# VH-VL binders against q0aze0, part 302

Target 1, 268 residues: q0aze0
Amino acid sequence: MKIILVNNRFKENTEKKAQEIAGQLSALNVEVIIDNGLDEPYAGTVDFIMVLGGDGTMLRAARRYGQRAIPVLGVNMGTVGFLSNIEINELAEYLPLILREEYSLEARMMLEVAVFQQQSLLTRVFCLNELLLRSNSPRMLSFALEISGQKLEPYRGDGLIVSTTTGSTAYSLSAGGPIADPQLDAFIVTPVASHIINKRPLVVSPEREISLHLLEEREAIIGIDGQIKMDFGAENRVLIKRAPHPLLMVNLKAKPFFTSIDRSLQRQ
Short names: E, the ipSAE of ESMFold2; O, the ipSAE of OpenDDE; V2, 0.75 times the mean of E and O plus 0.25 times the DockQ between their complexes.

## First folded at step 14 (VH-VL)

Design AA45 (framework fv_bermekimab; at its last look DockQ between E and O 0.84; V2 from the best seeds 0.78)
Fold by ESMFold2, look of step 16:
Formats: structure tokens, sequence, C-alpha cells
Structure AA45 (fold): chain C 268 residues (1-268), chain A 123 residues (1-123), chain B 107 residues (1-107)
């Protein structure tokens, strides 16, 4: 069995813990690859991915490995989030099930984001939570949203969020978007500080293609999962569609989404 | 630099057919929607037809629907208008025009126009 | 089909005048309205798209405003090269439709 351990090298407790867990797994004849974010993603065949840390580390793992149909387990290291399944102190209890591949998988939709300059593809990225388009200057944006060839009223404001249902509890929520059941596949389109009173969040079929472009020359930024950013201007377009593969999240411990949702709202 | 050139205009008789071509250069033709617009002598502009960048969506003015067919050959950078069952009111200068937004299945304004080709109808 | 009604059909003006042209759609078209300028014997030229966005290379004396059904093109200080016919066009619905035109003429 070959496992990738994903950690964040900037949190010392996770690096030390990753080494300890790698030692335990090696003693059980498991081949371990540590991905601390410095090197290119491991390209070889892998059976399982274990993410040591919070939601941010999971988002990086999803971007690196989410299109490879590899089971991904979130192991919480003290900061409770939406994407961990077990706590680090429970790992020993669940490790036999992991090694015997006795677990279920929950599929989480990802976005495929293609950014163009003029007609040239600049980049294609996959993300778990959201794409953010936002102003990078004191001036508001004026931009077009097209959904499968259908033009909506131009947006005027600070920006727009296109999220998955998993991302509905992230930036989308703070911008006024709905909390969505992560078992649904959908886009959630949430305006950011819209200057137009009748702009409401939209819930859109995952079969649609969403595109964005600026209607006026402005400095803007595209943000991905709150972790990647790139410049965006009047010469650019973004095309967004459902990624070819969902993230396959390992479910060892029941964590009912709806039972925990009131607690999340209290924190807002 | 960016250029559209129409051809195929001429004198036509009632009920006959004519095929217009529009050759594109200086831009990536296959990524833009394109239009035909006509103008009868001394009259205003009339939108005629448009086709999406990949060629799968075609749209027509009611006045030409069922008689005209828009098409494109992206490998040769050519837009076509096949004009069948021609009528007196089809006499016009025919322009081709490029939509301003690439990789869109909608239309956002015609930013580059050809110089036009004249179709006249005489008995 | 969306009917686009321009007013006035012509306007007589002098160099330096402020000229205002109105366009009304028969039903709401959001802000998806373009303005074109055409001089005799020439192809039209895009001035304004999305109601108020100025096309590259168009002088800033041209501006557009409005949304829904009512739109305005304004020329803040008419220049000799601005004597022309102006057309609005909606691009929210297919088929796309032009207004009847407004001729701006020498007084």
Amino acid sequence: as target 1 above (268 residues)
Amino acid sequence: QVQLVESGGGVVQPGRSLRLSCTASGFTFSTYGVHWVRQAPGKGLEWVAAISYEGSNKYYAESVKGRFTISRDNSKNILFLQMDSLRLEDTAVYYCAKDRIYYSKSFYGMDVWGQGTLVTFSS
Amino acid sequence: DIQMTQSPSSVSASVGDRVTITCRASQGIKSWLAWYQQKPGKAPKLLIYAASSLQSGVPSRFSGSGSGSDFTLTISSLQPEDFATYYCQQDNYRPLTFGGGTKVEHK
C-alpha cells in the first residue's frame, strides 16, 4: 500500500507528527510519501491520501490530487473544520480499517477553472471551495456573467463568487450565499457588495458552463480557494465548469452535516 | 490588422439564390461569434443572422428565416450566407461583423465590420 | 421580436452643441444595448456596448446611459466628424434588433 501524507511545513507540529505517522506506517510495511507543499505533487500510483491539518491543507490536497480518484482522509490536528473526518488522537483506532480499505467515500464536486488572456489559455486549475472575482482597486467592477450562453444583467460591485456546495460555508456564506447540502452538485453564484439591488445569489445546475469577463478596464483579481490569486483584466475571460472528477473524501466516522450546522451559524 | 472582407454580391433575379462569403484575417476567427447585417439603400441597419464561434448555434431575423442559411468554415476563416428565394426587399449592402467577445455563446456588440458587398434586385 | 424606437428621427445641431439621442425597447433588455455610428457609404462603428461602456478608440465626448427599456446616447460637445446617423441595438434577445436610426445634421 502506498500513502501520501499531506502536511503544512509552516506548522511545526504537523511536520513532526507527519514524520511520526510515517514511521508507524513504515513499520507496518506501508510505503509513505510526505507532501509538505515544497515539491511537485507525487506522480506515481498511490492508494490513499491522508491530510494532516485543517481545511486549508485539505484544499491544497484537493487541488493537487483531487482529479486522480484517490481516497482522501482529513485528520484534524486541533483546528476543527468542515473537511476533517477524524481527530489525530483517533488515528490509531481507525488505522486498521484504512489498511484493509474498509471505509466509505463521499464525493465532493470540484470546479474546473480556465483563465484566458485574449484567446490563449493562461492556466487551468481545479478547486474545492470557490472562485472569487474581486476588484483590486478602489473602483468597482462592471462585469458580465454568462451561464450556458445566457446573459444576466451586468454586475456592478466589488465582485462575484462561484462556489461548489462544499464552498457554500466558506466565503460565499460571508457574502450572503446560502448554506448548501454538500451532497448536492451545484454552482452557487454570490455577488460581493453588488451595487444593483435585485442581484441575488443563484443556485445553478452543475451541467452549466459559467463565464466571466469585465465590461470596463479595471484591475481585478481571481482568487481560488482563498489560496491562489492571479491578475484579471479587460483582456481576460474565465470559464468555469464542473471538474471531471469529484474529490473522494473518506468517511470513517459519521459526521452528520445538518446536526453541526447551527454551531457554524453561531460563529458567524 | 483585424479585417473582414465580404464577397459574392451582385445582381439577382426574383426567387433565385446567392451565396455571400466573408473572409477573416488578423484574429482567431474560430473563437468569435460573427454576424450578417444588411442595409437597403437609403435605409437603416437590419440585423440578418449570427452564428456562434463553434458553429453550433445559428440565429436569424424573422424576415429571412427559412430562406437564408448562415454557416462557417473555421479551418478556412470564412463566414457564409446562403440566400435562397430572394425577394425585392433583400436588396441591400451586406456587412459581416465580428462580435467583441471570444469563446462566448452570446453576443456583446459588433466591434469590427467589413466594407460590405452589394446585392441588387432588378427585374 | 423586440422593437427599438429611437427619438428623434433627426436632430439639427451645430458644432459644440450637446446632443442627446433616446432609444426605447418594447420590453426590458436589461443593460444589453449597443450604440453605433455610421457615415454615408461607410460601415457602422461601435461606440458603446452594455449601455454605458465606451468602445476602445471612441472619444470620451460620447457617453451612454440607461437600463431596462430606456437608453440615452450623449455627445457632450459635437464635433464636425460627429455628423452621422446613430443606431441603437439590443443584444439581450435573439433576434438582435436595431433602432430606426437618428440622423445628426448640420443646422
Scores: ipSAE 0.695, ipTM 0.877, lowest interface PAE 1.4, mean pLDDT 91
Fold by OpenDDE, look of step 16:
Structure AA45 (fold): chain C 268 residues (1-268), chain A 123 residues (1-123), chain B 107 residues (1-107)
Amino acid sequence: as target 1 above (268 residues)
Amino acid sequence: QVQLVESGGGVVQPGRSLRLSCTASGFTFSTYGVHWVRQAPGKGLEWVAAISYEGSNKYYAESVKGRFTISRDNSKNILFLQMDSLRLEDTAVYYCAKDRIYYSKSFYGMDVWGQGTLVTFSS
Amino acid sequence: DIQMTQSPSSVSASVGDRVTITCRASQGIKSWLAWYQQKPGKAPKLLIYAASSLQSGVPSRFSGSGSGSDFTLTISSLQPEDFATYYCQQDNYRPLTFGGGTKVEHK
């Protein structure tokens, strides 16, 4: 068995723990690759990904490896979030199950985000939570939202979020989006401080295609999962689709999503 | 620079056919929807037809539907308008124009126009 | 089809004048309205899109407003080069349709 341990290099506790776990796994004849985000994603074949840390680390891991259809386990290290399945102190207990591949998988839809400039592809990213378009100034943006070729009313506001159902409990929630069942595949389109006060979030079929572009020559920013940031102008376009592969999240421990929402949200 | 150049206009007899061409340069033609718009002498603008960037979707004004055919050759950066069963009311300067937005399945205004080509009829 | 009605059909004005042109759609077109300027013997030029978004290179004296069915193009202070015919156009529905045009002439 070959496992990638994903941690955050900026968190010393996760680094130390990653090394410790690596040692333990090695002692069990498991090949271990540690990914602390410093280098490019490991390109070799692996059987399992263990993410040590919080939701942020999971998001990074998802972007780096989500397209590879590898089981991904979130191991929480002291912060309450929505993307971890077990706690670090539980790892020893569940390690035998991991090694025997005795676990369930939950498929989580990811976004395929393509950003264009002058008809050229700037970047294509698969992300677990959301794409954010936001003004880079105190002024509102004017931008076009198109869903499956249908032109909606031009948006005026601070921005827009296109989120997965997984991401519904992230920034979309803060912007007034609905909490969605993570087992449901859908886009959630949430306006950010819309000029139209009653502009409601949209729940969109994952079969549809979403595109965004600015209607004015202004500067905005694109954010992906709150970690990737890039400039966005009038000559840019965003195309969002369902990613061709979902993230395969490992479910070792049952976590009732809806009954734990209050607890999780109170701690954020 | 972005440029569109129409050609193929001329004097024609009613009932005859004419094929207009529009040659694009200075931009990635294959990524934009394009339009034909005509203007009768001393009259206003009239949208005639549009075609998606891939050429898969074609749209026509009612006045030309069934008679005109819009098409494009992305490999040559050329837009065409095949005009059949021409009528006196088809007399106009025919402009080609590109849509503002690339890779769009809709239309978002026409930001670049050709100089136009005149289609008129012999008495 | 969406009928676009422009008013007035012509307006006489002097340099420095405020000129207002209106465009009414037969039904709601959201904000998907464009304004074009055309000078004699020339192709139209896109001035404003999405009802109020000024295009690059267009002077700030031009402005657009409106949504739904009623739209307005305003030239705050008419300049000599602004004498032309102006057209509104909707692209919310197919077929795309133009207004009848408004000719801005010298008084």
Scores: ipSAE 0.829, ipTM 0.913, lowest interface PAE 0.7, mean pLDDT 94
Fold by ESMFold2-Fast, scan of step 14:
Structure AA45 (fold): chain C 268 residues (1-268), chain A 123 residues (1-123), chain B 107 residues (1-107)
Amino acid sequence: as target 1 above (268 residues)
Amino acid sequence: QVQLVESGGGVVQPGRSLRLSCTASGFTFSTYGVHWVRQAPGKGLEWVAAISYEGSNKYYAESVKGRFTISRDNSKNILFLQMDSLRLEDTAVYYCAKDRIYYSKSFYGMDVWGQGTLVTFSS
Amino acid sequence: DIQMTQSPSSVSASVGDRVTITCRASQGIKSWLAWYQQKPGKAPKLLIYAASSLQSGVPSRFSGSGSGSDFTLTISSLQPEDFATYYCQQDNYRPLTFGGGTKVEHK
């Protein structure tokens, strides 16, 4: 059995804990690969991915490994979030179930984001929460939103978010988007500080293809899961569709989504 | 450097057929939707047909439906317009034009045009 | 089909004049309207797309405005090279449709 332990290199506690857990797994004849974000993703085959940290670490793991159809377990290291299933102090209790593959899987849709410069593919990335287009200057953007060949009225404002249902509680929520059950597959399209009255969030089929391009040259950026940032100009175009594979999240312990929402909204 | 060049126009008799060609250079032809637009002598512009970048979606003006067929060969960077059952009303300069946005399933303005090819009729 | 009605059909103007051309759609086309310039014997040239976005390389004296059904092309100070025929064109609905054209001629 081979397991990847994903941690955050910028948190000292997680590095030490990852080494401790790796030692425990090795003693049980499990091969362990530690991914602290410094190297390229591990290219070999693995059986399980254990993410040690908060939602941010899970987002990184999803981008690196989410398309491989490998079970991914979120283990919380302190900050309560939406993407972890168990707490670190519960890991020893659940480890035998992990090794015996006694757990259920929850599929979470992901975005496939292709960024072009003119007609050439610049990059293709996968993400769990959202793609953000935003102005990088005091000037508002003017841009076209196309959904499966249908053009909406041009958008004017600070930007737009295209989110998964998992991402509905992340940046899309802060921008006024709806809270969505992550069991639903859908894109949520939320405007950011629109200067056009009556621009509302849209909920659209995950079978649709979404594309964005600027109608005027402006200083803009594309953000992915709040972790990847790229310049975006009038020569660029972004195409968004449902990724080929969902992220397979491990359920060892019941974590009701709506109970988690209630607690988070009370705290925030 | 970005160019479209039409060919295949000429003098024809009513009821005959013509195939127009438009050769593209200086851009990645396979990523753009392309159009045929015509203009009768002394008259205004009339959109005739368009084809999606992958070639599967084709659109026609009502006046040419059932008579004209648009097609493309992305490997050779060529756009075609097969014109069947030609009528005197089809007399025009035929322009090919590139749509502005790549990998789009819609249209956003025609930014590059050929010089046109004249289709006319003998007596 | 969407009808595009362009007015006036022609306008006589002098260098330095402000010229305005109007285009009216038979139903709402959002902001999906382009403006083209055509000189005798030549292919059209794209000036403006999405009602108000200036095409790269087009002089700033050209501007577009409007949304829905009513649109205007303005040339703020007519230059000698601007004597031409101007066309509006909607790309919100298929088939695409052009206006009848407005000829801007000397004096």
Scores: ipSAE 0.806, ipTM 0.910, lowest interface PAE 0.9, mean pLDDT 91
ESMFold2 (binder alone), look of step 16: mean pLDDT 93; pTM 0.952

Design AA46 (framework fv_bermekimab)
Fold by ESMFold2-Fast, scan of step 14:
Structure AA46 (fold): chain C 268 residues (1-268), chain A 123 residues (1-123), chain B 107 residues (1-107)
Amino acid sequence: as target 1 above (268 residues)
Amino acid sequence: QVQLVESGGGVVQPGRSLRLSCTASGFTFSYYGVHWVRQAPGKGLEWVAAISYEGSNKYYAESVKGRFTISRDNSKNILFLQMDSLRLEDTAVYYCAKDRIYYSKSFYGMDVWGQGTLVTFSS
Amino acid sequence: DIQMTQSPSSVSASVGDRVTITCRASQGIKSWLAWYQQKPGKAPKLLIYAASSLQSGVPSRFSGSGSGSDFTLTISSLQPEDFATYYCQQDNYRPLTFGGGTKVEHK
């Protein structure tokens, strides 16, 4: 059995805890690869991925490994979030089930994002929550949204979010998007509005292809999962589709989605 | 530098066939939708046909449906218009034109045009 | 097919004049309209796309406005090189369709 242990070395005690867990797993004849985010993703075959941290660490793990169809378990390190399944102080209790592969998997859709510059591919990335297009100046953006070859009325405003259902509780929620059951596969398209322009969020089939480009020269930014940032201008184009593989999230402990949302909303 | 060059026009007899070609250079032809637009002598522009960047989607004006076939060879950077059952009203300069946006299944304006090739008729 | 009607069919103008050309679609086309300029014996040149977006390299005296079914091309101060025929073209529906053209000629 080989396990990747994903952590954030810049969080207090996370590196020390990762080393402790790696020692425990090694004692049980499990090979451990530690990924602290600094190097390229581990290229070899692995059986399981354990993420130590908050939602941000899980988003990074999903971007790096989510397309490999490997079980991913979120282990919370004291920060409350939506993407972890168990707490760190519960790991010892659940470890025998992990090693015996006695758990269920929840499939979570991901986005495939391809960003072009002057017809050349700049980057292709996968993400779990969303792509954000936003203005980087006081001026409103003017941009085209195309869904599977169908042109919508041009958007004028501060930007747009294209989200997975998992991402419905992240930035899309803050921008007025709906809360979606993450067991559904759908794109949620939420405008970032600061004007009299009244655009509503759209919920569209995950089989559709979405593309965006600016209709006027403006300073804009593309953001991915709140972690990757790229300049975006009129010579850029972004293509979004459902990623080939969903993220396979490990379910060891019942964590009802809607109950978790109710608790989070009460803390505003 | 970015260029489209039409060829294959000429004098033809009614009822015959012609194949027009448009050769692209200076840009990545395979990324763009491309169009055929014609203009009869002294008349306005008339859109004739278009083909998507990958070649799977083809669109035609009502006046040419069933008679004209648009196709492309992305390996050779060439656009074609096969014109069958030609009629006197097909007399025109035929332009090929590139769509503005790459990797799109729709059309956003024609930013690069060829010089045109004349199709005309003898008795 | 969407029918595009331009008015006027011709306009006589002098250098420095403000010239307005109108284009009407038979059905709503959102903002998906382009404007082209054509000089005798030459291929058309794209001026404006998406009703109001100025093509790179086109002088700022050209502007477009409108949405839905009614659109306008304005030349704020006509220059000698602007005497030409202008065409609108919708790309919201297939087949794509052009207007009949408006010739801007010397007084």
Scores: ipSAE 0.763, ipTM 0.894, lowest interface PAE 1.0, mean pLDDT 90

Design AA47 (framework fv_bermekimab)
Fold by ESMFold2-Fast, scan of step 14:
Structure AA47 (fold): chain C 268 residues (1-268), chain A 123 residues (1-123), chain B 107 residues (1-107)
Amino acid sequence: as target 1 above (268 residues)
Amino acid sequence: QVQLVESGGGVVQPGRSLRLSCTASGFTFSHYGVHWVRQAPGKGLEWVAAISYEGSNKYYAESVKGRFTISRDNSKNILFLQMDSLRLEDTAVYYCAKDRIYYSKSFYGMDVWGQGTLVTFSS
Amino acid sequence: DIQMTQSPSSVSASVGDRVTITCRASQGIKSWLAWYQQKPGKAPKLLIYAASSLQSGVPSRFSGSGSGSDFTLTISSLQPEDFATYYCQQDNYRPLTFGGGTKVEHK
């Protein structure tokens, strides 16, 4: 059995805990690879991915490994979030179940984001929450939104979010988007500070292809899962579609979504 | 240098066929939708046909539908217009034009044009 | 098919004049209108796309405005090289359609 431990190298406690857990797993004849985000993703085959940290660490793990159809377990290290299943102090209790493959899997859709500079592919990224296009200056953006070849009226405002249902509780929520059941597969398209009164969030089929480009030169950025940032100008174009594989999230204990979100909304 | 060059125009008899070509250079032809636009002597522009970047979607003006066929060869960077059952009202300079946006399933304006090729009829 | 009506069909102007050309669509086309300039014997040149976006390399004296069905091209201070025929063109619906053209002539 080979396991990847994903942790946050910028938090000393998570790095030490990752080393401790790696030692425990090695003693049980489990081969362990530690991914602290510094190097490229591990290229070999693995059986399981254990994410040690908060939602941010899970988002990074999903971008790096989510397309490989490998079970991914979120282990919370003290930060309250939506993407972890167990707490770190529960890991010893659940470890035998993990090693015996006694757990269920929940599929979460991901986005495939391809960013072009002129006609050349600049990067292709997979993400769990969302792509954000936003102005990086006081000036509003003017941009084209195309959904499966259909042009909408140009958007004029601060930007746009294209989100998964998992991402419905992240930045899309802050921008006025709906809360979506993460078991649904859909894109949620949420405007950011639109100048047009009736620009509302759209919920569209995950079979749709979405593309964005600027209609005038502006200082803008693309954000992916709140972690990747890149400049976006009039020569750039972004294509968004459903990723080929969902993220396979490990479920070891019940974590009811609607109870969790209701409690979170009451505590804002 | 981004360039489109039309060829194949000439003098034709009514009811005959003619095949126009447009050769692209200086950009990745296979990424862009391309158009045929014509202009009769002393008259305005008339959009004739367009083909998607991958070649699977083809669009025609009503006046040429069923008589003209647009096609492309992305390996050779060539756009074609096969014109069948030609009529006197098809007399025009035929331009090929590139759409602005790559990998789009829609149209956003024609930013690069060829110099045109003349199609006319002998008496 | 969407009919594009341009007005006027011709205009006589002098260097330095403000020239305004209008284009009316028979149905709403959102903001999906382009403007082209054509000089005698030459291919058209794209000036404006998406009703108001200036094509790279086009002088700032050219501007476009409008949405829905009514659109305007303005040349704020006509230059000698601007004497040409101007065409609007919608790309919201297939088939794509051009206006009849407006010839800007030296008076």
Scores: ipSAE 0.758, ipTM 0.891, lowest interface PAE 1.1, mean pLDDT 90

Design AA48 (framework fv_bermekimab)
Fold by ESMFold2-Fast, scan of step 14:
Structure AA48 (fold): chain C 268 residues (1-268), chain A 123 residues (1-123), chain B 107 residues (1-107)
Amino acid sequence: as target 1 above (268 residues)
Amino acid sequence: QVQLVESGGGVVQPGRSLRLSCTASGFTFSSYAVHWVRQAPGKGLEWVAAISYEGSNKYYAESVKGRFTISRDNSKNILFLQMDSLRLEDTAVYYCAKDRIYYSKSFYGMDVWGQGTLVTFSS
Amino acid sequence: DIQMTQSPSSVSASVGDRVTITCRASQGIKSWLAWYQQKPGKAPKLLIYAASSLQSGVPSRFSGSGSGSDFTLTISSLQPEDFATYYCQQDNYRPLTFGGGTKVEHK
């Protein structure tokens, strides 16, 4: 069995804990690859991915490995998040189940985001939460939203979020989007500070293709999962569709989504 | 320089066929939808047809549907309009035009136009 | 088909005048309207797209407004090179349709 152990080297205790867990797994004849985010993703075949940390570390793991159809387990190191399944103090208890492959999988849709400069592809990335288009100046944006070849009325405001249901509790929530059951597959399209009072979030089929471009030259930014940031101008275009593979999240125990969301909202 | 150049116009007899060509240069032709727009002498503009950037979707005005066929060769940067069963009412200057936005499944205005090629009929 | 009605069909004006041209769609087209300028013997030139967005290189004296069914092109101070025919065109519905044109001519 080969396991990738994903951690954030710069967060308190995660590097030390990753080394401890790697030692324990090696003693059980499990080959361990540690990914602390500094190097290229491991290119070889692996059987399982264990993510040590918060939601941000899980988002990085999903971007790096989410398209490989490998089980991914989120192990919480402190504050309760939405993307972890077990706590670090429970890992020893659940480790035998992991090694015997005695768990269920939840499929979480991902976005495939292609960003173009003029006609050239700048980058193609996969993400778990969302793409954010936002103004980077006091001037509002004017932009076109196209959904499966249909043009909406132009958007005027500070930006737009295209989110998965998993991402409904991230930036989309802050912008007034709905909280969505992550077991549903859908795109959530949430305007950011629209200058039109009746612009509402849209919930659309994950089979739709979404594209965005500016109608006027402005300073804007594209953000992906809060971790990738790119300048966006009138010569740029972004195309968004359902990623080929969902992230396969390991479920070792029931984690009540609605209980978790109530607790998280009270602490904001 | 971004440009489109039409060719293939001329004098034809009613009921015959003619193929117009439009050669693109100075931009990535395969990334954009392209249009045919015509203008009869002394009259206004009339949209005729359009083709998606990859060539899979074709659209026609009702007046030419079933008689005209739009196609493209992205390897040669050429747009075509095959005009069958020509009628006197088809007399016009034919322009090709590029849509503004790349990799779109919709249309956003025509920003680059050719100089036009004239289709007329002999008596 | 969406019918685009332009008014007036012609307007007589002098250099320095403010010229207003209107375009009405038979159904709502959101803001998906373009304006073109055409001089005799030449191809049309895109002036405005998405009802109000000025095409690069087009002088600021040209402006567009409107949404839904009623649209306006304004030339704030007519210049000698602006005597031409102007066309609106909707791209919200297929087939795409043009207005009949408005000729801006000398008084």
Scores: ipSAE 0.801, ipTM 0.912, lowest interface PAE 0.9, mean pLDDT 91

